# Ledger of designs, part 14: VHH binders against DUF1769 family protein (duc2)

Target 1, 222 residues: DUF1769 family protein (duc2), of Schizosaccharomyces pombe (q9uua7)
Amino acid sequence: MKCFLICGSKKEPISINGTPNVVKSKYFEGDVKVRLRDYETPDEEYFEQSNDTCSIMIRGRFLPTESTLTADDILFGNQFEKPLRDVLPMGSNLLMKGLQYVDPSIEFDLYCDQPWAFSPFFATMTKMQVSDALLPMEYFEDHSSRRSQMQQQVIRQESSIDPNKYILADFCNPFFNPSTLSISIPYTKMSFSIKNYYNGQPLRYFCKTRDGNVIFAVEFDL
Below, E stands for the ipSAE of ESMFold2; O stands for the ipSAE of OpenDDE; V2 stands for 0.75 times the mean of E and O plus 0.25 times the DockQ between their complexes.

## First folded at step 12 (VHH)

Design b4 (from a1, 14 letters changed; framework vhh_ozoralizumab_d1; at its last look DockQ between E and O 0.44; V2 from the best seeds 0.00; counts 0 for: pae E 4.1 > 2, grease 26.8 > 24.2)
Fold by OpenDDE, look of step 12:
Structure b4 (fold): chain B 222 residues (1-222), chain A 120 residues (1-120)
Amino acid sequence: as target 1 above (222 residues)
Amino acid sequence: EVQLVESGGGLVQPGGSLRLSCAASGFTFSDYYMHWVRQAPGKGLEWVSYISSSGSYTKYPDSVKGRFTISRDNAKNTLYLQMNSLRPEDTAVYYCARVGRDFWSGFDYRGQGTLVTVSS
C-alpha cells in the first residue's frame, strides 16, 4: 500500500508512521501524519497510548479568507471518481448504518457516479486541540465537548474559525486492520475488505471547503 | 479579574536548573488545564508543556522532554515548571497560560512572562 498527500497539483508520498508531510494551501498551512498500527516501522509511542489502529493527524492553522470561515464550512471525508454501486451489494446497508453510527454528522451518497461521504471537519475528527502555539503531532487526549457540540449545525455555523489559532486534530479509529486491509463494522462481527471497494481506484480522504475547494487529500493506493 | 504572574526566571549557566512559578488568581484554578509556553528572541511562541486540571496528565515536546517537569498545587493556585539541564536554546521569556473552556479560546489568559537566559 502506498500513501500520498495531494495538495493542489502536487502529489507527494507519505511515509506511514514516518515524518509529517507539509500542507500548504490557500486555506490551510500545516502538516499531516498518517499512522497505521503494525505497519512496517511502527510508531510505538503513539500506539502504546492508543487502542486505535489507524490515524490521520492534522496540524496547522486555517488561513485568513475574505469571508470568515466557520466550523460548518470545512468538510472531511471520502470521494471516489468512479461508481461503487456495482461493488456495494455486499452489505451496503450495514455499511451505511455503520458510518452513521460512528459519525452521526456524516452525509453521503454512495450510489451516484462519484460516490462521496463527508462530515464537518470539526465534528468528525476524533480528537482536537486548539492552541496559540503549534503543538507536537503526538498522541493526545481530547477532554472537550467539541465533538458533541459540533454535531449541531447551528453551533458550527456560529463558531468562527480563528486564523490565529493552531489546531491539532486526530482522525483515528480502531476499526481498520492494516494487516488484512479490512474495516470492522462497529458493534458487529462483520468486516469488509477494502479491496472489495477499491475497484481500481484509490481511497482518498479529502479536506475541503463546503463550496468544493479542496484543501488537501490523503490518498491510499492499495 | 483573572491574573497569571510568572516568577523564577533569571540567568543560569548551561546545565543549570531553574524553577518557574505561576501564581493564578481570579478564577477557579483547579478547573483549568494550564500550559507553559516560551518565546525566544526573534522566534514565535513555542509550546513547552501542559498539565491537566487535576495534575494527573502532563505532556511535553521532544525539545524539553526529560528535562522539564510541569506540576501544580491547586491548593496554592500555583503552576510550576522545573527546568533541568538547561541549554542556550532554552533562552526565552516563559509564560504560563490558561486554556479556556471554549474550544476556540486557546490560551484565553497568559501572564507577562519571566525571562530565562541560559548563557556561559
Scores: ipSAE 0.108, ipTM 0.544, lowest interface PAE 1.7, mean pLDDT 91
Fold by ESMFold2, look of step 12:
Structure b4 (fold): chain B 222 residues (1-222), chain A 120 residues (1-120)
Amino acid sequence: as target 1 above (222 residues)
Amino acid sequence: EVQLVESGGGLVQPGGSLRLSCAASGFTFSDYYMHWVRQAPGKGLEWVSYISSSGSYTKYPDSVKGRFTISRDNAKNTLYLQMNSLRPEDTAVYYCARVGRDFWSGFDYRGQGTLVTVSS
């Protein structure tokens, strides 16, 4: 499997479990690192402290803009270039309700010609820290109320992004493996492929502004 | 109330050593990763090291790797930084830090720091 960082006009390979890739854009400067638990040269220090199967770790700062951005102005999620409606299983409404239980701020349209699912960046990141110093891109814990607070749109709209603060964010989970498009069931040794739901297209995670400007994307080419 | 009190700073010559301490109170120390950060005169805050809650994992930037050693004593609620082979560029106010409960605060829990001066 191949993984790429897309930023502006450039598409650079990502060394999974390796050295972070630099992101430089109009809106954000920093680094992105991708980890997979059972891939080539594993990141043992991270995965010994975590039950997650994957991690997209994002470190850096949002840059000054003409209008101050708020926590409601940055989105993270998936956009597909081909329809999914013909490969979605019966009972997909229940699956969608399950997704909203895990991420209440997620918005989506999975039945249109270019399906999408996005959530506010500051709400959907599994873990996040803010700091006056640039933090290491290593395992960390999040004991804050951030995720709970950022579920509320009014709080996000009132939360101006401070370009003088650094963030460290980790988008991670213990169940989904993007390299195989599979979901592991806890307390069993069973895994199920979800490849049919992606209709064979690459899996892309976009970070973008609400008005549509892509900041960067991480692509898994399966 | 969370409190962190740094001590052990002072004046040392280049190549010298110094051990910093941080007394923690007001929270369950053994549940948290702890950090050292520093601020040189006229500069921004620089991350120096962290240690996991159990003490099993430590990390350092290249600028101090091999010279500084972070450690903790969870029974005494104390964080340490052993600094060896000190250089003039290590001159700074050193803070122990924990990430705060309020998301936007960053390293909200720091003491007033302890000054380390490395000079002939």
Scores: ipSAE 0.171, ipTM 0.607, lowest interface PAE 4.1, mean pLDDT 84
ESMFold2 (binder alone), look of step 12: mean pLDDT 83; pTM 0.839

## First folded at step 13 (VHH; framework vhh_7uia_1)

Design c1 (from z2 with D31S; at its last look DockQ between E and O 0.64; V2 from the best seeds 0.00; counts 0 for: pae E 2.2 > 2, grease 24.9 > 24.2)
Fold by OpenDDE, look of step 13:
Parts: sequence; C-alpha cells; structure tokens
Structure c1 (fold): chain B 222 residues (1-222), chain A 120 residues (1-120)
Amino acid sequence: as target 1 above (222 residues)
Amino acid sequence: QLQLVETGGGLVKPGGSLRLSCVVSGFTFSSYYMHWVRQAPGKELEWVSYISSSGSYTYYEDSVKGRFTISTDNAKNTLYLQMSSLKPEDTAVYYCARTGRDFWSGFDYWGQGTQVTVSS
C-alpha cells in the first residue's frame, strides 16, 4: 500500500508513521501525518496511548479568505471516482449504520456515480485543539465535548475560524483500518473487508470547503 | 483568581543555564496540560514544551530537545523549565500556559512572562 498527499496539482508520497508532509494550499498551511498501527513500524508512542488503528493528524492554520470561514464551511471525508453501487448489496445497511455510528454528522451517497461520505471537519475529527502556537503532532489531549457541540450546524455556523490560530486535529478510530481495508463493527465481534467494494480505485480522504474546493487529500493506494 | 507567575529569567551567556518557575494559583495544574511557550521580538509565539496532566508525557520542540527539561512539583503547584546549553536564539519572553478544556480556548491562561536573554 502507498499513501500520498494531494495538494492542488501536487501529489507526493506520505511516509506512513513517518515525518509529516507539508500542506500548502489556498485555504490552509500546515502538515499532515498518517499513522497506521498495522503498517511496518508503527508509532509506538502514539498507539500505546490509543486503541486506534488509523490516524490522520492535521495541524496548521486556515488562511484568510475573502469571507470569514466558519466551522461549517470545512468538510472532511471520502469520495470515490467510480460507482460502488454495482458491488454494494441492496441490504448493505450495516455499512451505512456503521458510518453513522462512528460519525453521527456524516452525510453520504454511496449509490451515485461518484460516491461520497463527508462530515463537517470540526465535527468528524476525533481529537482537536485550537492553539495560539503550533502544537506538536505528539499532543495527546482530548476534548470530547467539541464533537458534540460541532454536531450542531448552528454552532458550526456561529464558529468563525480564526486564521491567526493554529489547529491540531486527529482523525482516528479503531473501527476502520486502511491498511487492511477492514471495518470492525463497534461493540461487536464482526469485522469485514471492504476491499472488493472499491477495487481498482484508491481511497481518498478529502479536506474541502462546502462549495467544493479541495484543500488537500490523503490517498491510500492499495 | 487564577494566576500563573513566571520567574527565573535573566541574562545568561551562551552555554549557560537557567531554571524557570511557574507558580500556579487558583487551579490544580495537575488537571491540565501545561506548556512553556516563548516569543522573541518580532516573531510569533512558539511552543516550547508541554507536560501532560498526569506528568507522564513530556514533549519538546525540536530546537530545545536535549537541552530543556519540563517538570512539575505538585506539592508546590509549580511548573519548571530547566534550560541548559542556552543559545542566543533562545532569547525570548517565556510564558507558562494552560491548555483550556474547551477546544476553542487554546491557551486560556498564561503568565506575564519572564525574559530570557542569551548573549555573550
């Protein structure tokens, strides 16, 4: 498996469990680090403190725009280039329920020509900290109340993003493993592979604005 | 009446050492992530080090790794930054700061700062 960071027209390799990759975009400057528990030499310090199997950590700051960005304006999630409907069973409610369980704010259409699943960035991140200074990627403090608050669109809309502040965000969970393309159903012993569902296309995590401007993407090539 | 008061700054020659102290009042710092941050003239606020609420985890900016040590004395409710092998580039006002429990708060409280000047 290979991992890449996509910023505009640039596509560069990400060293999984390695040093962060720089993100420079119109909307954001910072860096991204990808950690996978079951990939080569894992970040032991990180994973000894977490039961997560996957982590996309993002730090930096949102840049000034013509209009002030709010927390509701930034989305994070997946989009596929090719349809999945041909491989998704009609009764595949389990996957959808799983997604919603993991992320109550998630919206998705898995049956369109370019299937997608997106949540507000500030809601879907597992951990997040706003700071006056750039914090290390090894900052492990968790503010769980944020997610509950950010599930409310009104709150997101009323939350302006300060371009002078830095963010540290961690998208991580113990349920999905990109390395094995397996999903574990929470609180069950059920686990299934989704490898066959997007055969021939990469898995991309997009950070984008609501109006469709891609800030950056993390791509996993099987 | 929450306060953080930094002391221990001063003028020191390159290669010298200083020990900064941050006395906390109004809250129990062991319940919070505590940080040292610094700001040099004309530069942005720079994170230097943090210690977790439990004290189990410490981290340092790359430029100070191996030279600075963050620690706490719970009995004294004091945060420390032991600085050694100081360099001119370490010159800055040093602040101790608390990470708020609200994710928007950032460093919700910090002290007045103490000046550290490293010069030959």
Scores: ipSAE 0.794, ipTM 0.904, lowest interface PAE 0.6, mean pLDDT 92
Fold by ESMFold2, look of step 13:
Structure c1 (fold): chain B 222 residues (1-222), chain A 120 residues (1-120)
Amino acid sequence: as target 1 above (222 residues)
Amino acid sequence: QLQLVETGGGLVKPGGSLRLSCVVSGFTFSSYYMHWVRQAPGKELEWVSYISSSGSYTYYEDSVKGRFTISTDNAKNTLYLQMSSLKPEDTAVYYCARTGRDFWSGFDYWGQGTQVTVSS
């Protein structure tokens, strides 16, 4: 398994559980770090505090742009290259209900030619902090009401992104294991493969503007 | 009324030690993530250390790791920074700060600071 950071036209390897990768783009400057619990030398300090199997941690600041961006203008999610409709069992309503339970602001179309699932960045991150100083990319807790507030589109549209503030965000999943492409069932030892749902294509997480400008992407080479 | 008051700064020679205190009133530590930050004259604000809300985990910037120790005493509502093996580059005003509950605020309360000067 290999992991890559895509930024602009460049694609560079990510050292899973290792040193963060630098992101420099028109919209954002900072760092990205990918962690997998059961991969090579695990990040023990992080995973002794977390039940998650993977983490995409993002640190930095959004840069000034000609038009001020709001919390409604940044999206995070998946974009697929090939259709999934031949692989999905009858529309997979149970899995989609599970996704919406975890992230009520998620939007998706899994039956088109290039399936997608995106949510506002400031809503979908498992944990997030805004800070006056650049924080370490270590485990942190989020005790704020951010997720509930950012699910409301009116609140997102009223929230201008301050380019003088730093963001630390952690996108975590206690159930999904990218290295085995499997989902673990809570409170059991049972897991199941989801390879058929990806139809042999790479798993990519995009951070983009609402009007379509990709800021960066993290790709798992499956 | 929320207050954070830093004390314990002073002049110290290289290699020396200081203990900074931040006495807090108006809130309880168990509800908040607490930080030490510093600012040298004419320089940007630097994060130094923080302690998790549980008190179980501490983190430090690279240049102070192994020399500084953050801790709390909940009975006294006090945050500490034990500083050892001090260097001239540690010279700064040190602030204790609280992470706000309002997501967009960053640090919502911090004190007036205490000056640490490390000089031969």
Scores: ipSAE 0.428, ipTM 0.767, lowest interface PAE 2.2, mean pLDDT 84
ESMFold2 (binder alone), look of step 13: mean pLDDT 79; pTM 0.805

Design c2 (from z2 with Y57R; at its last fold request DockQ between E and O 0.77; V2 from the best seeds 0.71)
Fold by ESMFold2, fold request of step 16:
Structure c2 (fold): chain B 222 residues (1-222), chain A 120 residues (1-120)
Amino acid sequence: as target 1 above (222 residues)
Amino acid sequence: QLQLVETGGGLVKPGGSLRLSCVVSGFTFSDYYMHWVRQAPGKELEWVSYISSSGSRTYYEDSVKGRFTISTDNAKNTLYLQMSSLKPEDTAVYYCARTGRDFWSGFDYWGQGTQVTVSS
């Protein structure tokens, strides 16, 4: 498997479990790091403290813009280039309900010609910190009420992003393994492959503005 | 009243050592991530080190690894930064700071700082 950072017209390899890649765009400057538990030399320090199978860690700051961005203006999620409807089960209501249970703020259309699923960045990140200084990209805990508060649109719209503050965000989960396209069921030994749902196109996670400007993307070429 | 007080700064020659102390009051030390940060003249605030809430893991900015050691004494509510092999680039005001529980706050409390000057 190969992993790439897409930023503007550049596509750079990501060293999984290795050194971070630099992000520079109109909206954001910082670093991205990808970790996989079951890949070559895993980050043992990180995975000793976590049950997650993967991590996309994002560090940096949002830059000043003509209009102040709010927490409602930044989205994170998936955009596909080719239809998924031919590889999704008919009446895949359970998968859709599962997405909504895991991330109540997610919005999606998986049956159109270019399927998509996006959620507010400040809501969907598993863990997140704001800081006055650039923090190291290491394991951390999030004891704030950020995730529950950011699920509320009115709170997101009232939360202006301060370009003088840095963020450290970790998008991770204990259930999905992107290297094998499998989902593990909690408290069991069972895993299910979802490989047939991606029809061979790469899996991309985009960070973008609500009006459509891509900030960066992380691509898994499976 | 919540308070953080840094001490231990001073003038030292390159290669020398200093021990910074941060005495805290008004909160339980082990409930928060505690940091050392520094600001050199004309520069932005730079993170130096923090210690995990369990105390078992320490983290350092790359330029200070192997030279600085962060530690705590929970009985005294005191955070330490042992600095050795000091370089002129380490000249800065050093602050101890805690991560706020309110998401947007960043560091919600820090002290007035202690000056470290490294020169020959």
Scores: ipSAE 0.519, ipTM 0.806, lowest interface PAE 1.7, mean pLDDT 84
Fold by OpenDDE, look of step 15:
Structure c2 (fold): chain B 222 residues (1-222), chain A 120 residues (1-120)
Amino acid sequence: as target 1 above (222 residues)
Amino acid sequence: QLQLVETGGGLVKPGGSLRLSCVVSGFTFSDYYMHWVRQAPGKELEWVSYISSSGSRTYYEDSVKGRFTISTDNAKNTLYLQMSSLKPEDTAVYYCARTGRDFWSGFDYWGQGTQVTVSS
């Protein structure tokens, strides 16, 4: 498996469990770190305190734009370049239900020519912290009610993003097993290999504006 | 009312040591992540160290690792930063801060700061 950071026209390799990669875009400045359990050079510190198997951690600040960005304006999720409808497993409905259970804010279309699943960034992140200074990526706490609040679009729309504040976000879950290249259906005992179901397409996690501007993407090539 | 008061700053020579204190009132600091941050003239606020609510977890920025130690005294409601092997680049106003429970609050409470100057 190879991992890459895509920012604008630049594509650079990500060292899994290694040093963060820098993100510089019109909308965001910071860095991204990808962690995978049971991968080369394991991050023992992170995984000793978590049952998660994968993590995309993002830190930095959103930059000033012509209009003030709100929490509703930033999305995070997946999009594929080619249809998946011909290769979707029989349990796809159950998978999607599981995802909706984990992330009630998720919206998706898996049957279109370019399948996608996106949630508001501030809702879908497992852990987040806002701070007045850049925190280390070894800050793992979230004591707020952010996730419940950010499920409400009205609240997101009323929540302006302060460009003078930094965010630390962790998108993590126990469902992806990098050693077996399989995904567990949330809250079930079922799992399936992803090796054949994406029709050779890479798995990309996009951070983008609601208007469709890509801030950055993390790509997993199986 | 909530209050944080830093003390212990001063002028020291390179290689010297200082111990900063932050006395907390109005809340139990052991219920919160506590931080030391610093701001040098003309520079942005820089995170230095944090200690977890339980006190079991501490972390430091790379530039101060091995030289600074964050700790607490529950009986005194005081946060400490022991600084050793000080360098000129450590010159800054040092603040103690609390991570707020409200998501958008960030560091919701800080002290007035204490000046640390490292100069030959």
Scores: ipSAE 0.857, ipTM 0.933, lowest interface PAE 0.6, mean pLDDT 92
ESMFold2, look of step 13: ipSAE 0.490; ipTM 0.782
ESMFold2 (binder alone), look of step 13: mean pLDDT 79; pTM 0.806
OpenDDE, look of step 13: ipSAE 0.792; ipTM 0.906
ESMFold2, look of step 15: ipSAE 0.513; ipTM 0.797
ESMFold2 (binder alone), look of step 15: mean pLDDT 79; pTM 0.805
ESMFold2, fold request of step 16: ipSAE 0.498, 0.504; ipTM 0.795, 0.800
ESMFold2 (binder alone), fold request of step 16: mean pLDDT 79, 79, 79; pTM 0.807, 0.807, 0.805
OpenDDE, fold request of step 16: ipSAE 0.000, 0.850, 0.047; ipTM 0.222, 0.932, 0.386

Design c4 (from z2 with F107Y; at its last look DockQ between E and O 0.01; V2 from the best seeds 0.00; counts 0 for: pae O 11.7 > 2, grease 25.8 > 24.2, placed apart)
Fold by ESMFold2, look of step 13:
Structure c4 (fold): chain B 222 residues (1-222), chain A 120 residues (1-120)
Amino acid sequence: as target 1 above (222 residues)
Amino acid sequence: QLQLVETGGGLVKPGGSLRLSCVVSGFTFSDYYMHWVRQAPGKELEWVSYISSSGSYTYYEDSVKGRFTISTDNAKNTLYLQMSSLKPEDTAVYYCARTGRDFWSGYDYWGQGTQVTVSS
């Protein structure tokens, strides 16, 4: 499997479980690091503290813009170039209900010509920490009320992004296993292969502004 | 009254050791991330270390890893930074800091700082 960071016109390989990749764009400067539990030389220090199988860790700061962006203006999620409707399995509704339970702010359309699923960045990140100094890209815990507060659009719209603060975010989950291409159902012994559901296209996670400007993307090419 | 008080700074020769203490009152610090941060003259604030909320794992910025050790004594409400193999570039004011619970707070409370100077 191959993993890439897309930023502007550049597409550069990511060393999974390795050195972070630099992001430098109009909207954001920082680093991205991808971890997979069951891939080559895993990050043992991280995975000893976590039940997650996959991590996209994002560190840095949002840069000043002509109009101050709010927490509602940054989206994170997936977009596909080709339809998925002809390959989606029975039970796709159940999986979508599970995603909405975990991330109530997610919006999606899986049956259109270019399927997508996006959520506000500040709501969908599994863990986030704000600091006055640049933090290490290591395992951390999130004891803030951020995730519960950011589920509400009014609160997001009133929350201006502070370009003088550093952010450490971790997008992680215990359900997706990229080494076996499977998703586990919580509290059961069942897992399901997802190999055929990409319809021959890569899995891309976009970070973008609400008006459509891509900040960066992480691509898994299976 | 909420208070964080750093002590233990001073002048030390390269290769020497110091132990910084941060006595905390007015809150239960295991409910918060506690950090050591430092600021050299004319430079931005630099994160040094923090300890996980469980107390089981410690984290360090690269230049101090293997030389500094963060720890706590919950009975005394005290955070420590044991510094060894000190170098001139470690010269700074060292603060203990609490991460706020409101998302955009960053560090919502600091101590007054303690000066560490490493020189011959």
Scores: ipSAE 0.197, ipTM 0.623, lowest interface PAE 3.5, mean pLDDT 83
Fold by OpenDDE, look of step 13:
Structure c4 (fold): chain B 222 residues (1-222), chain A 120 residues (1-120)
Amino acid sequence: as target 1 above (222 residues)
Amino acid sequence: QLQLVETGGGLVKPGGSLRLSCVVSGFTFSDYYMHWVRQAPGKELEWVSYISSSGSYTYYEDSVKGRFTISTDNAKNTLYLQMSSLKPEDTAVYYCARTGRDFWSGYDYWGQGTQVTVSS
């Protein structure tokens, strides 16, 4: 498996469990680190403290724009280059079910030529901290009620992004294994493979503006 | 210590009602999305309903919309599924489960399940 960071026209390899990759865009400056528990040399320090199996950690700040961005203006999620409708019977497949497990702010279209599923960045991040200074990309806890609040669109719209603040965000879960393209249920032998739905196209996580401007993307290729 | 325990299943006639309960321990609802899922004999696991962490949003599978109601009582640490107008095709083992936060997150804890049988 290979992992890449896509930023603008640049595509750079990501060293999984390694050093962060720099993100420099019109909208964001910072870096991204990808961690996988079951990949070669895992980040033991991180995974000793977390039961997660996959992590995309994002650090940096959103840059000033002509108009003030709100929490509702930044999206994070997936988009595919090829249709899934031919390989994923809608209503019964794992992917369809999976969408139903996401926060109520998720939007998606699985029937189009380039299927997508996006949620507000500030709602979908598993953990997040905000600081006046850049925080280390280490395991951290989020004790805030941010996620609950950010589920409300009105709150997101009323929440301006401060360009002077730095964020540390972790998109992490204990279920997804990109190496095997499977979702595992902890403490069971049950797993759900999405390999059959992979259809040869890479899995990409996009951070973008609501207007469609890509800030960066993390790509997983088998 | 972390546990989900379903109760309330049973045998009912078509058109009948049941109320399932899921008592949770070791965590709070506010931190997780809670789900009801079911599995009928010889069939795949089927998602039925979920309620958001805040309890403000509920979603249902199309086949149960208008018939089932998911809710939580935080004070009792209990998740509910009120089922009405039950049909034979609703026959299954019903599980409560929690999930993480994203599209790729699966269920991380399950209950033992409770049997619901709808039969004339």
Scores: ipSAE 0.006, ipTM 0.224, lowest interface PAE 11.7, mean pLDDT 87
ESMFold2 (binder alone), look of step 13: mean pLDDT 80; pTM 0.817

## First folded at step 14 (VHH; framework vhh_7uia_1)

Design d1 (from c2 with D31K; at its last look DockQ between E and O 0.01; V2 from the best seeds 0.00; counts 0 for: pae O 10.2 > 2, placed apart)
Fold by OpenDDE, look of step 14:
Structure d1 (fold): chain B 222 residues (1-222), chain A 120 residues (1-120)
Amino acid sequence: as target 1 above (222 residues)
Amino acid sequence: QLQLVETGGGLVKPGGSLRLSCVVSGFTFSKYYMHWVRQAPGKELEWVSYISSSGSRTYYEDSVKGRFTISTDNAKNTLYLQMSSLKPEDTAVYYCARTGRDFWSGFDYWGQGTQVTVSS
């Protein structure tokens, strides 16, 4: 399995569990680090504190723009280049419900030519901290009510992003493992492969503006 | 055309019984593992039970062991979940699902679900 960071026209490899990759875009400057529990060169320090199987950690700041960005203006999620409708199982309600449970703010269209599933960045991040200074990309906990509040669009719209503040965000999940493209069934030792449902496409996580400008993407290729 | 259609859900009092049915079309059980899964409001998807392609192997989550029974009727192309001694905790939407060839593969087909509500 290979992992890549995509920024504009640049595509560079990500060292899983390794050093962060630099993100430089019009909208954001910072770093991205990808961690996988069951991978070479394990990050034991992180995973001894977490039961998650994968983590995309993002730090940095959003840059000033002509118009003030709000929390509603940044999205994070997946998009595919090719349709999935031909390979998706009939009655995908179960999977979708699962996704919605994990992320109530998620919106998606899996049956279009370029299937997508996106949530507001500030709602979908599992953990997030905001600081006046750049924070280390280490395991942390979020005891705030941020995620709950950010479920409300009106709150997101009223929440301007301060370009002088740094964020540390962790998108982590114990349920889905992108390295194996498998889903773990809760309360069981069972796992199911969903590899065939991607129709040979890489899995990409996009951070983008609501207007469709890609800030960066993390790509997982089997 | 492959299809799974769940029926049999409804409102039942604690201690009551229900039998869910999943009628399948377009394939035979003999080649697939069949599963029941459920999702309660505000809870994660929960795996409930599976039956092997031959019907010789069954498995149940601990919370339903001794109360639920999974079975198939090949002649009717129907998967069943007999539920007894129902508890409020069993309230959920119940889905039948198929895995290709083995239960380690992802669900390739599943139904729309049937609501089970256990309440006094």
Scores: ipSAE 0.009, ipTM 0.233, lowest interface PAE 10.2, mean pLDDT 88
Fold by ESMFold2, look of step 14:
Structure d1 (fold): chain B 222 residues (1-222), chain A 120 residues (1-120)
Amino acid sequence: as target 1 above (222 residues)
Amino acid sequence: QLQLVETGGGLVKPGGSLRLSCVVSGFTFSKYYMHWVRQAPGKELEWVSYISSSGSRTYYEDSVKGRFTISTDNAKNTLYLQMSSLKPEDTAVYYCARTGRDFWSGFDYWGQGTQVTVSS
């Protein structure tokens, strides 16, 4: 498997479990680090403290813009180049309910020609800190009420993003393995593949503005 | 009343050592991530060192790694920064700070700072 950082017209390899990759765009400057628990030399310091299988860690700051960006203006999620409707199971209500259980703020259209699933960045990140200085990209805990507050659109729209503050965000989970595009069943050794739902195309996580400007993307090419 | 007080700064020649102390009151610092940060004249605030809430893990920015050591004394509610092999580039006001509990606040409590000056 290969992993890439897409920023503007550039597509650069990511050293999984290695040093962070620099992100530089109109909207954001910082770093991205990708970790996989069972890939090459894993980050033992991180995974000793975490039960997660993967981590996309994002550090940096959102830059000043002519209009003030709010927490509702930054989205994180997946966009596909090929339709998924021919590979989705009939009665996909369980899939939709599962997505909304994991991420109540998720918005999606899985049956159109370019399927997508996005959630507000400040809501969907598993862990996040705001800081007055650039923090190290290491394991951290999030004891704030951010996740519950940011699920409410009115609260997100009232929350201006301060370009003088840095963020450290971690998108992670203990079940999904992006290197094999599979989901592990808790408390068992069983997993199942979801490759058919992606129609064989690479898995890409986009960070973008609500009006469609891509800030960066992380691509897993299986 | 919640308070953080830094001490131990001063004028030191290159290669010298200093030990900074941060005495905290009004909260149990072992429940918070504690930081040392610094600001040189005309520069942005720079993170220096970090200790996890459990005290089991320490982190350093690259330019101070191997020269500075962060530690705590939970009985005295005190955070330390042992600095050695000091360079002129380490000249700054040093602050201890904690990560805020409110998401948007960043560092919610800081000390007054202590000046470290490294010059020949």
Scores: ipSAE 0.461, ipTM 0.770, lowest interface PAE 1.8, mean pLDDT 84
ESMFold2 (binder alone), look of step 14: mean pLDDT 79; pTM 0.807

